# VHH binders against UPF0758 protein CT0611: the designs that were tried, part 3

Target 1, 126 residues: UPF0758 protein CT0611, of Chlorobaculum tepidum (q8kes1)
Amino acid sequence: MNLKVKGARDVFEYMKGRIPDETKEHLFVLFLSTKNQILRHETITIGTLTASLIHPREIFKAAIRESAHSIILVHNHPSGDVQPSNADKQVTSILKKAGDLLQIELLDHVIVGNNDWFSFRDHALL

## First folded at step 4 (VHH; framework vhh_7qbe_3)

Design e34 (from c4 with D97P)
Fold by ESMFold2-Fast, scan of step 4:
Structure e34 (fold): chain B 126 residues (1-126), chain A 118 residues (1-118)
Amino acid sequence: as target 1 above (126 residues)
Amino acid sequence: QLQLVESGGGLVQAGGSLRLSCTASGSSYAMGWFRQGPGKEREFVASITGSGGSTYYADSVKGRFTISRDNAKNTLYLQMNSLKSEDTAVYYCAARPYGYEETFYDYWGKGTRVTVSS
């Protein structure tokens, strides 16, 4: 069954328990239908997030193949501090611009901690 | 209840410009402009995300209209240039709470009338 996400809290709940090694940073992309149902998620990077390791071409190629209407970017902070880093903001900007150009919206970027999250969308950063 | 108040409408000659504004009584929302011309259904004009980063325009207004927001003032703007008689309509400000719902707006203003004379 495909789960529908209504906002950042649902994304946090979906990712809870789906991070293979919580001692490391993982970057995921969620592919969504027009009804915001999660079609699939994919691990993009493991280890410290840097903008130079993110290839919009590959992410959006996968989104197109999945017939995704939109995507959500998710990553964890092993420290539990969900405040975005400068690298997080750079990655978000790059993927937002690519999504806008390709008309596959980056709906949100959610940073997940132990019991809390930070949504770029909710904080007017997306 | 969120209240939206539009202003800036009026009578303008074809080729002219108008700037519409919409003030919200509460916190920031994802926002957009819609319009309804005489004898027509309400149609989408332009939208801007709650973040203020992404904009989307109807083909009929691309290159002529610019949507923007001032989040500190809780105000949305629509700069309309090179106006045509077909732009004559009541323009509505719309807002939605943050979330991932499909193109759905929950709050609407009462509208501001724009008349473009030939």
Scores: ipSAE 0.168, ipTM 0.527, lowest interface PAE 2.0, mean pLDDT 82

Design e35 (from c4 with D97S)
Fold by ESMFold2-Fast, scan of step 4:
Structure e35 (fold): chain B 126 residues (1-126), chain A 118 residues (1-118)
Amino acid sequence: as target 1 above (126 residues)
Amino acid sequence: QLQLVESGGGLVQAGGSLRLSCTASGSSYAMGWFRQGPGKEREFVASITGSGGSTYYADSVKGRFTISRDNAKNTLYLQMNSLKSEDTAVYYCAARSYGYEETFYDYWGKGTRVTVSS
């Protein structure tokens, strides 16, 4: 029942068909067990992502409630261009630091397009 | 266990070029370059996937630096053009394990020093 993710491709495949409206940008958080099984995902924002809209308190409050060992951040780019924006990089930096302090690792940030994805971890950005 | 050895650092005049190399004792999925300047925190410079199919650059170096790899030699390169004084730093090679399963641990080299004079 709980899907195990081994890398960014599995995250991309999990999100396929789970984005309610692919014409809009959605930011999700995936909560993971110690075995990298997806416990739950939660939609954080809908619409254009900006660093000022993302509050680590809210994300990690949910992670603590779920007893998550780690989290993965996922968002889609409706354009299909999976290159990270400055806002994407800023959000990632903020959440990485918060996760390190709380000992709930931000394991990855995956940007998903139509048939492509970008992993911050795979590009040594996490 | 993966070992990384950087080379190619040195003294260069502003506007000049330099090529850094990093030789790995084995293969990895993704590799990158980081740097740490005097009195600064370590910052990301550039990354490349194992196949060489995807590259990513920090805004400060985009258009000036080119990352590449030679998988037959397990060697990563950073071609640095139009060097500026603010590029002065110790440059570190880093390698990422494949996926989220720990097949290979994250590795760092000891660094190679680049000094850009005015």
Scores: ipSAE 0.159, ipTM 0.542, lowest interface PAE 2.1, mean pLDDT 84

Design e36 (from c4 with D97E)
Fold by ESMFold2-Fast, scan of step 4:
Structure e36 (fold): chain B 126 residues (1-126), chain A 118 residues (1-118)
Amino acid sequence: as target 1 above (126 residues)
Amino acid sequence: QLQLVESGGGLVQAGGSLRLSCTASGSSYAMGWFRQGPGKEREFVASITGSGGSTYYADSVKGRFTISRDNAKNTLYLQMNSLKSEDTAVYYCAAREYGYEETFYDYWGKGTRVTVSS
């Protein structure tokens, strides 16, 4: 719906009401245009995040199909604690490397809680 | 053309404390501390958002170091307690402009040296 994201707050607001079951962890990918408009989002995993369940090939295949300029990862924590886990950091590192090689930037990873968020980019972790 | 200037480094005994300072403009910047020890690559230490409401620490310093900022003085701090020999490094202040621009600028200071003696 052509929503432009200017920062992590906009990503947090976009995801409000779009998480089907907030008692479970969900990993989403947002596909963005050159103007940082959300072209589409896709649910990648449901349940506790592990790096072994993340397939960069499938994520970037979808990004290429959408002609995405960049992507943003979004992951919810049902506990409300938005601090990144080691699995969150590992997934971020893998997808950043893949995006750099394919020239589809991983622009941010936003972890969303009930009324708070954590941005890897805002903390210079991306 | 944001300029970052670190200060507060020096020689300290193991178990001691130091407070590093970095001057920077604007609360719109996410800020952090990085360090580079002898023979090592530059590594992340701690970060803080513009409002000071969100902080993040490397596991190696969590519980010993505290990052804070005073936006009225445009100053970032790193309070370092219980210093260990492995904390010996040049400490760098870094700032990132908030938002999702096509390009973003990472600003870096020139560093301040911290030496922890055994």
Scores: ipSAE 0.290, ipTM 0.579, lowest interface PAE 1.8, mean pLDDT 84

Design e37 (from c4 with D97T)
Fold by ESMFold2-Fast, scan of step 4:
Structure e37 (fold): chain B 126 residues (1-126), chain A 118 residues (1-118)
Amino acid sequence: as target 1 above (126 residues)
Amino acid sequence: QLQLVESGGGLVQAGGSLRLSCTASGSSYAMGWFRQGPGKEREFVASITGSGGSTYYADSVKGRFTISRDNAKNTLYLQMNSLKSEDTAVYYCAARTYGYEETFYDYWGKGTRVTVSS
């Protein structure tokens, strides 16, 4: 693999065909090299996203084992509306803080719809 | 290196309106407004992506503020209506480039002061 992502559009394209059931919310993490190549992705949760279900320790444990330089969060909204929820913002805040502490940057959080996406980074939120 | 210069700040009465401008030395993929009030942390206000792109607003300003962009002039605007004393802050313009590897990502201006009196 080792596909390179240059920005949020590339993340959106990478996720096409990789969401097993678009009627449910899925949260993924992408582990990236220093050249922003995808080393691996992992499904974190399936079903309605809540901050209490997100454990930075497990995500960053995997990132460390992958020797990831950075991570990107991706999730879908079954409604197709890519505007972030309060839970999405909470999860982003928690993981950004953990990444800052561990020096594994959370590069972006991308919410994917059918033909549209929302990037926290594009909207100066990350 | 991208340079951002804010203008349009000033003193305005509660319920009034004010338009802020931010001129950029070049183009950017996305731009936004942040503010820092007295004794507060810097907070997000609004953002806009690309030409005719998506917008995003903080809950505190939804329905009152409008962000817009003139890409030909490399200028960002924030139209502020129904101003409240809580909107008193130094307003900062920020810019993002497309991509995760761009040098000088997350450019900032030096700010313009807005004071809302009751």
Scores: ipSAE 0.330, ipTM 0.595, lowest interface PAE 1.6, mean pLDDT 85

Design e38 (from c4 with A95K)
Fold by ESMFold2-Fast, scan of step 4:
Structure e38 (fold): chain B 126 residues (1-126), chain A 118 residues (1-118)
Amino acid sequence: as target 1 above (126 residues)
Amino acid sequence: QLQLVESGGGLVQAGGSLRLSCTASGSSYAMGWFRQGPGKEREFVASITGSGGSTYYADSVKGRFTISRDNAKNTLYLQMNSLKSEDTAVYYCAKRDYGYEETFYDYWGKGTRVTVSS
């Protein structure tokens, strides 16, 4: 709590040591204040990411409960290759649209590997 | 302060190759190439993470262009192969600086001109 994130590197550093089983893919959501401080994070899925397993209502219900101003998606690739899959892009698109409608911005999606990360925002994908 | 300097532009025939360079002092930020052709808005071309481990390309250049970096030399590269007349543009080097609080890409370079002849 109270940790401010200014960019994807800060998100990557925050997630270090917070992934329960690095051999499996995990999708997390970070809830942020108006000053981009992490209020809480929550595990959304464990296992291979598919768009059909993502329910925007559950994610944004939690964001509303936390009084979050914005959210950041984070997931890990156990392979260490941080390039986004088509499923990653599809999930990002769905949640960006939901956030726009609800006025809770999807600020970024960060894919974390061993010593590297990929930011959708840094690559004009968000 | 980060200063960006692009180089390597020039005149090249369609189907040819050209390599652009961008030198920067310091930090391992995500970096990218953008371009602006005659009468067009600036468009994204390619980007690379601070570590150099991940790259992303615009669909129009995928398979033809390769972005890379040498962090020891503080240099970003864009290898352009199979050049088309549509690739004629001024090419700009840019970096992302703490992107959650301000504009998408900051610290735009001065640009280097690429002209592809028929």
Scores: ipSAE 0.163, ipTM 0.562, lowest interface PAE 2.2, mean pLDDT 82

Design e39 (from c4 with G99A)
Fold by ESMFold2-Fast, scan of step 4:
Structure e39 (fold): chain B 126 residues (1-126), chain A 118 residues (1-118)
Amino acid sequence: as target 1 above (126 residues)
Amino acid sequence: QLQLVESGGGLVQAGGSLRLSCTASGSSYAMGWFRQGPGKEREFVASITGSGGSTYYADSVKGRFTISRDNAKNTLYLQMNSLKSEDTAVYYCAARDYAYEETFYDYWGKGTRVTVSS
């Protein structure tokens, strides 16, 4: 059963109930098919997000193994404030550049709060 | 094809205020303002989504500018307060009509000039 995502709301709904401990920041990557169906997701980090925690080669190695067409980056803010931090923007820039080079698009970065979300793509930050 | 028309630019003294408007020929999910000053590249100013009204601002304008949208009129606004000479630029309205299943689209207006006197 593969869920098809049409936008950031579908990503938010998919992640609901899939965050193991909402009191901590988690960074996830969703691997998508050419039809934007979620093939799998993977937890990359747990704890405060910094650019140094992100290794594009490991993320894209997994994307290649999954035969992913594109990826979506997701992380939660336990505070409920979904506005992106400077670290969030740096991580997004790094992965966008890597994806462009490898032709595995970073389709979106979604920040998840309690019942709210922020999409980089919706705000032309991707 | 979506058409955007900006208005409201002009000459204003430092510390003053201006309100820019952008009218779209149709609905768009997300809209924003960009600007290009003399001898500079185009830079992001502010963005807003249609549903929910989520907003995002460049650090250089945060606390001074307010973006808003009237979805019924397909009109985007930028309220600019405490204007500085560095805000002198041509201001462009942009619209994004995209979903994960769709081809990304990018529509731009012709711009409206804002000059802030020292």
Scores: ipSAE 0.200, ipTM 0.536, lowest interface PAE 2.0, mean pLDDT 84

Design e40 (from c4 with G99S)
Fold by ESMFold2-Fast, scan of step 4:
Structure e40 (fold): chain B 126 residues (1-126), chain A 118 residues (1-118)
Amino acid sequence: as target 1 above (126 residues)
Amino acid sequence: QLQLVESGGGLVQAGGSLRLSCTASGSSYAMGWFRQGPGKEREFVASITGSGGSTYYADSVKGRFTISRDNAKNTLYLQMNSLKSEDTAVYYCAARDYSYEETFYDYWGKGTRVTVSS
């Protein structure tokens, strides 16, 4: 039974307790079905996020293998400040454009902190 | 369909302040302000979620503008301080009322004009 996400709060709750080391920045991708059920998640990077470390080809290759309808990006800020960095915005832009071309929507990007979150979709950044 | 009505625009001197309001016909999860200056594309200004939840600002207005909302009145505000000539634009209120289960929809007001003179 796959878990269904209805919005950014559900993504935050799903990731809660699933971040191996909250003292480090992690970038995850969630692969979703047409019913917004989480098919799988995987860690993309660990450590300081930079756009040069993100390879859309590998992310969407995995999405295709999982028969994902859409994807959600999740990452944590060890500081607890959920405001997006410029690197976060660049990564989001790159993956949104790739998803649009491949018709695998980047549904959201959720930044998780200590008991709070920031959704790119909620703030018109997607 | 959600209806949005902006008010509070006008002429103001550089360095001055102005407060914009946007009244919505119903509730929404997320609301924001966008603007379009003469000869420019529409650009994002600020957004807010929930009953005074998370906020986000464009770099050009951060520290000068404050977004807030009154959910009981279905009203969104933009407090604009330290106004500059480059803030001259038509300001649009927008609302987003969605979940991942629903097709995303944007609702827009007709805009209110702000002119900042030197």
Scores: ipSAE 0.270, ipTM 0.565, lowest interface PAE 1.8, mean pLDDT 85

Design e41 (from c4 with Y98W)
Fold by ESMFold2-Fast, scan of step 4:
Structure e41 (fold): chain B 126 residues (1-126), chain A 118 residues (1-118)
Amino acid sequence: as target 1 above (126 residues)
Amino acid sequence: QLQLVESGGGLVQAGGSLRLSCTASGSSYAMGWFRQGPGKEREFVASITGSGGSTYYADSVKGRFTISRDNAKNTLYLQMNSLKSEDTAVYYCAARDWGYEETFYDYWGKGTRVTVSS
């Protein structure tokens, strides 16, 4: 049975125990059903996030294979500061445009800290 | 239906301060401030979520403006310090409900005018 996410808090709670090494940046993608159930998650990168290292082709190839209706991006900031970087905004823009074209919505981008999170969707950035 | 009413605009000298308020007729999860200056398109200023106290600011106002919320009064605030002539604009309050299973709703106020004189 797959877990259903209703908003960014549920994404935060899902990821809270699933980041292998919180001293490093990890970028994950969550693949969702039409009912917003998590079908699978996948680690995309480990280490400092840069837009040039993100390949929409590989992310959406996996989304298509999983028959995902939508995706959510998640990454952590080891500093605990959940404010988005310019690289975070660039990655989000690239994947939003790709998702719009392919009709696999980038539903949210959630930055996770220790006891808090930042949702691009909550702040009208998505 | 959600209604938003802004107040607190006016004329202020450069370097001065103003506090804007926006009262909502009901609760929302996320709220923000936008502005439109003379001859310019509408731009984002600041946003806040209810539960986490998460805030986000445009680079042009970071360090000068502070967004806050009083959930008991359904009121959003924007404290504007060190005002500059380029902050002259009509300021709009906006509210959004962000749920992954829900219809997306956008609500806007009618705006309050801020003029910063030299």
Scores: ipSAE 0.263, ipTM 0.596, lowest interface PAE 1.9, mean pLDDT 85

Design e42 (from c4 with E101S)
Fold by ESMFold2-Fast, scan of step 4:
Structure e42 (fold): chain B 126 residues (1-126), chain A 118 residues (1-118)
Amino acid sequence: as target 1 above (126 residues)
Amino acid sequence: QLQLVESGGGLVQAGGSLRLSCTASGSSYAMGWFRQGPGKEREFVASITGSGGSTYYADSVKGRFTISRDNAKNTLYLQMNSLKSEDTAVYYCAARDYGYSETFYDYWGKGTRVTVSS
């Protein structure tokens, strides 16, 4: 049975140990069912996150293929500072708008540190 | 159901300081401050998650306001420094339980009024 996420802590725990090289910035997408069960996750980018590297078409194509009800974005900051950058906010805005149009909700964006995390949802940023 | 009661509002001169408090009837996962000025929509001010948790501020208040909480007392604070006339608003305390729900904040106070003059 697939793991159910209730909130950002569960997303953090799921991603713990699943980041191949924590010295590099990685962006992942989690595909979720109507009951918030993780269907699959996928690496979108490795290296410095910029809006120009994010292709909503490819992300939502994968979400549709997985029959995902919603998605969650996850990325790490090698610096250990989990505060969102302006690039993080821009990427989040783009994907939220695309998800709203396609009726596949961007449920959260979680920035993962070593023992802490930042959730856009927890801070009214989504 | 969680009840939130704000206090500390009042009249203050521009450049002055005020500290708002919000006492909750129980614990919550995250809390925040919102405000609504005359003729404006309700806007986000600042948020904080649980003990030792992250904080986030609206750009309009960053560097001037500080959010903090005392989890043992179930009390949220907003320290407001360098107040401007644009900060005049009713300030609302909000709280949420852990989880992904359609409603972002589950509980709201009735507000405390802040008027900044001169």
Scores: ipSAE 0.539, ipTM 0.756, lowest interface PAE 1.4, mean pLDDT 88

Design e43 (from c4 with E101P)
Fold by ESMFold2-Fast, scan of step 4:
Structure e43 (fold): chain B 126 residues (1-126), chain A 118 residues (1-118)
Amino acid sequence: as target 1 above (126 residues)
Amino acid sequence: QLQLVESGGGLVQAGGSLRLSCTASGSSYAMGWFRQGPGKEREFVASITGSGGSTYYADSVKGRFTISRDNAKNTLYLQMNSLKSEDTAVYYCAARDYGYPETFYDYWGKGTRVTVSS
């Protein structure tokens, strides 16, 4: 389904029921159209997030193949604490710079908990 | 059109206080402060959202700086206490849309300089 996302709450709602194992940290990428409709999502990593597991070339290669206008990063914190870690910030910085260069914007990074979320965009961190 | 104008910078002694202000045109935008010190890259300082009034701080300023906003006056504040020489920087105000606009622009001020003497 081509669900249109207007903000981080919509991303949080989209991810409900789509995290296979909530006891593990998962990193997803959502590919968006010019109208901010979700074209597809892809699981990038499962397990503790580290910058060494992130390959911008492969993520943006997929974005180009999907004809994505922009991307959104999503990951969960099994602890339920949605505050970003230093690794979360490092990954965000790397992908923001890659997206700027390729003109496929990293629109947001959303950390999801059970009933809460944290948006890098809403906190001027992106 | 959103414009951001910072004010309140100046020279202050270590251990002193300053309050920075940033005026913006009538918006519920998420807002924050960034700074760039001598020989450093621009770094995040603090942010605040209108939705729920949540705040977030860089570890280097937590407990010393307080971000706040007055939406009736379209003004963002940064109260800076217990200033250290390491806080010397140009301070920038930034704003983001709360939602995901189809046109993606960030709004930045031109900065205000803070110098902390030791």
Scores: ipSAE 0.156, ipTM 0.545, lowest interface PAE 2.1, mean pLDDT 83

Design e44 (from c4 with E101D)
Fold by ESMFold2-Fast, scan of step 4:
Structure e44 (fold): chain B 126 residues (1-126), chain A 118 residues (1-118)
Amino acid sequence: as target 1 above (126 residues)
Amino acid sequence: QLQLVESGGGLVQAGGSLRLSCTASGSSYAMGWFRQGPGKEREFVASITGSGGSTYYADSVKGRFTISRDNAKNTLYLQMNSLKSEDTAVYYCAARDYGYDETFYDYWGKGTRVTVSS
């Protein structure tokens, strides 16, 4: 069943148990319907996040194929510190601009830790 | 719709401290402070989310400013320490609706002026 997400807490709960190896940094994308239901998620990168490793074409190609209305980025920090890095901010900026142009909104970017999370949207960074 | 009113601004000497307050007509999940200095664009200062108390600070104010809120009083605070001349600005309070299904609105106050003498 398609799970509806109302905010970053729901995204955090959805990702529980879905990170294959929490000792490694993973970047995921969630594809959402107009009703904010998760249509699918997929792993974009594994390993240290840098802007040079992010290809908006591939992310939005998948979003278009899924008929996604919007997307949410999720990644984990193996350190447990959910504060965003400069690379996290750069990746978010690139994908926000691409989404705005294509009219597939980057609704949020959620960094997940063990018992906490950080939402770019909650902190006016998106 | 939310109304926000800032207070606590004034003239302070470099190295001094000042505390700003923002009173809201109702509750909001996330709140923050922004500022606009003379001849500059509005910039982010600090934000705080609901009961989790998650905070985030601009690099220019980390270690010097502390954001806090009293949800029972619908009041947001900014404790500003070790003030510098570059902190001179009009400080604005902003509030954000929570959730992905809600129509997103940023609510803004009219600002309170802080002048740091050098």
Scores: ipSAE 0.375, ipTM 0.669, lowest interface PAE 1.5, mean pLDDT 86

Design e45 (from c4 with E102P)
Fold by ESMFold2-Fast, scan of step 4:
Structure e45 (fold): chain B 126 residues (1-126), chain A 118 residues (1-118)
Amino acid sequence: as target 1 above (126 residues)
Amino acid sequence: QLQLVESGGGLVQAGGSLRLSCTASGSSYAMGWFRQGPGKEREFVASITGSGGSTYYADSVKGRFTISRDNAKNTLYLQMNSLKSEDTAVYYCAARDYGYEPTFYDYWGKGTRVTVSS
């Protein structure tokens, strides 16, 4: 049975042990059902995050193929500092706008560190 | 339905200080301050989450403003120090509940005006 995420804590717990190399920055997308169950996750980028590497068309094409109702972005900071960068904010803005147009909501963006996380939604940024 | 009421705005000289308050009719998981200056779009100022949470500040106010809350009183504060003319705005309180349940509601107050004179 698919795992249900109730909030950012569940996203953080789901990503534990699912990051292949914690010394590198990874951006993931989680595809969710109408009941907020994780259908699948996919790695979007590995290495330093920049907005120029993010193509909403490809992310939402995958979301449509998965029959996702909504998505959640997750990325790790190898430094352990979970405060969002300007690139993190720019990526979030781009995907929020795309999701609004396609009616596939970006529910959250969760930055994961060592035993800590930052949720854009928790901080009224989504 | 959650109601938010801001207070504490006024006229202040550059370099001065003000403390804004926001009283909520009930509890919330996360709260924040937003502002809208003359002829500008609403912008984020600062946020605070519940127990075990954190604070987050816009770069323009970091080191000058401090967000805090008293959960027992359902009251949010913004201590504003070293005020600049560009801080002139209507300041809005916002609240958000924990979780990803399908809801479309954030709660907003009607705002309190801050004017910083040169």
Scores: ipSAE 0.344, ipTM 0.643, lowest interface PAE 1.7, mean pLDDT 86

Design e46 (from c4 with E102G)
Fold by ESMFold2-Fast, scan of step 4:
Structure e46 (fold): chain B 126 residues (1-126), chain A 118 residues (1-118)
Amino acid sequence: as target 1 above (126 residues)
Amino acid sequence: QLQLVESGGGLVQAGGSLRLSCTASGSSYAMGWFRQGPGKEREFVASITGSGGSTYYADSVKGRFTISRDNAKNTLYLQMNSLKSEDTAVYYCAARDYGYEGTFYDYWGKGTRVTVSS
């Protein structure tokens, strides 16, 4: 029942059908066990992603409550273009540093489109 | 034990072009180019996933460089156009283990030198 994710493709497949309104940009956090099984996911923001609107405290508070070993960030681009924005890169950098300090690893950030995805980890951005 | 061998480096005039190649001893899901200029730390240049998959470029090279791969030949390419003196560096090929299992691990080549003269 708990899906094990081995890479970004599995994250993309998990998120299919789980985005409530694909016309809007959503930021999700996936909470993972030590075996990389998805324990739960949570919607963090809805609307255009900006670094000033993302609070590491809120994300990691949820991760600690879930007893997550690691997290994965996922967001969608309604346009279908999965290339990361500068805001996406800044958010990722902030959360990577916070996760390193708290020892709750940010395993990846996956941007999902219609049939495509972009993995920060696969492109050496994480 | 994946081995990467770069080739194609040399001396080029500013505004010129050069194509780098990297041959791998086996397949990898993700591959990329990094560079290290004189007195600088190693920096990211470009990456590609899969066969004709997603690409990503550093802002400094976007629109000038094109990354591509031929998975049948286990070969990665970097087409460099509109070269600038700031592009002078040793260029390294890197390959990445796919997935989230275990420690993230990169394989590196020994590098090929590119010098852009004014």
Scores: ipSAE 0.338, ipTM 0.617, lowest interface PAE 1.9, mean pLDDT 85

Design e47 (from c4 with E102D T103S)
Fold by ESMFold2-Fast, scan of step 4:
Structure e47 (fold): chain B 126 residues (1-126), chain A 118 residues (1-118)
Amino acid sequence: as target 1 above (126 residues)
Amino acid sequence: QLQLVESGGGLVQAGGSLRLSCTASGSSYAMGWFRQGPGKEREFVASITGSGGSTYYADSVKGRFTISRDNAKNTLYLQMNSLKSEDTAVYYCAARDYGYEDSFYDYWGKGTRVTVSS
C-alpha cells in the first residue's frame, strides 16, 4: 500500500475501516517515504492513551528499520469528540522532540472521530 | 504572496472586551491567532480550519476568546472577553494552506497591539 498523503483528510480516509475496534482508543504510527507515501502503519497502543506507555525508542527503531523519512501519529476517540486531551498533547510533544533529534519528522498527529478529524498540523500545533 | 492585515488592537481595562480582525488578500485553508507579550516568545492563541469546520483554543483563553471567520470577506476574527493584564501582547494573524509538502507556506501579519490595564 503506497498511498500518498497530501494532508490530514487523506490520513483520515486511510484510517477509515482500519481501526479494529472503534470502542477502544488505538494509537497508530504511519511511516512515510520522502514523497509522503505510506510505507506501513503499526499499532502502538490499545486502550486509554498515557504518555508513560509511549516509548520513542521503539517507534523510531521501527521508523529507521522502514527507512521512513517522517511519521504521522493517528489515534481515535471512541466518544467521537476529536478535541485533543492533555495526554494527547504530551505524547505529541515527546515524539516531536525525539523526531527532531533523530531527523525523522513527526509530520502530524491526527485524531479521528466517526466522520470528522482533528489535525495538530492544521491547528499549528506541529 | 498572501498578505494579512490585523486591526482592532488598543488599550482596554481589565474585564473589558476587544474584537480583532485580520483581512487576507486571498483564501486559505486554515487561519489562527498568535500573540507575543513583552519579553516573551510567540505563543498560540486560537485556530480555525476551512469554513469553520474545527476550532482549537489555548487553555489560557478557552471560555473567554472566540475565533470565527467570514470566508466571503477573507476575514478572521478574535472576540476577546474578560480580558486580563496577562493578555497584553502583540497579536498576529497567521494563515496556512492544506498540505504537508511545505511548512514554509505559512503566512503572517505584522501584528496589532493589545494593552490591558489593571
Scores: ipSAE 0.496, ipTM 0.708, lowest interface PAE 1.2, mean pLDDT 87

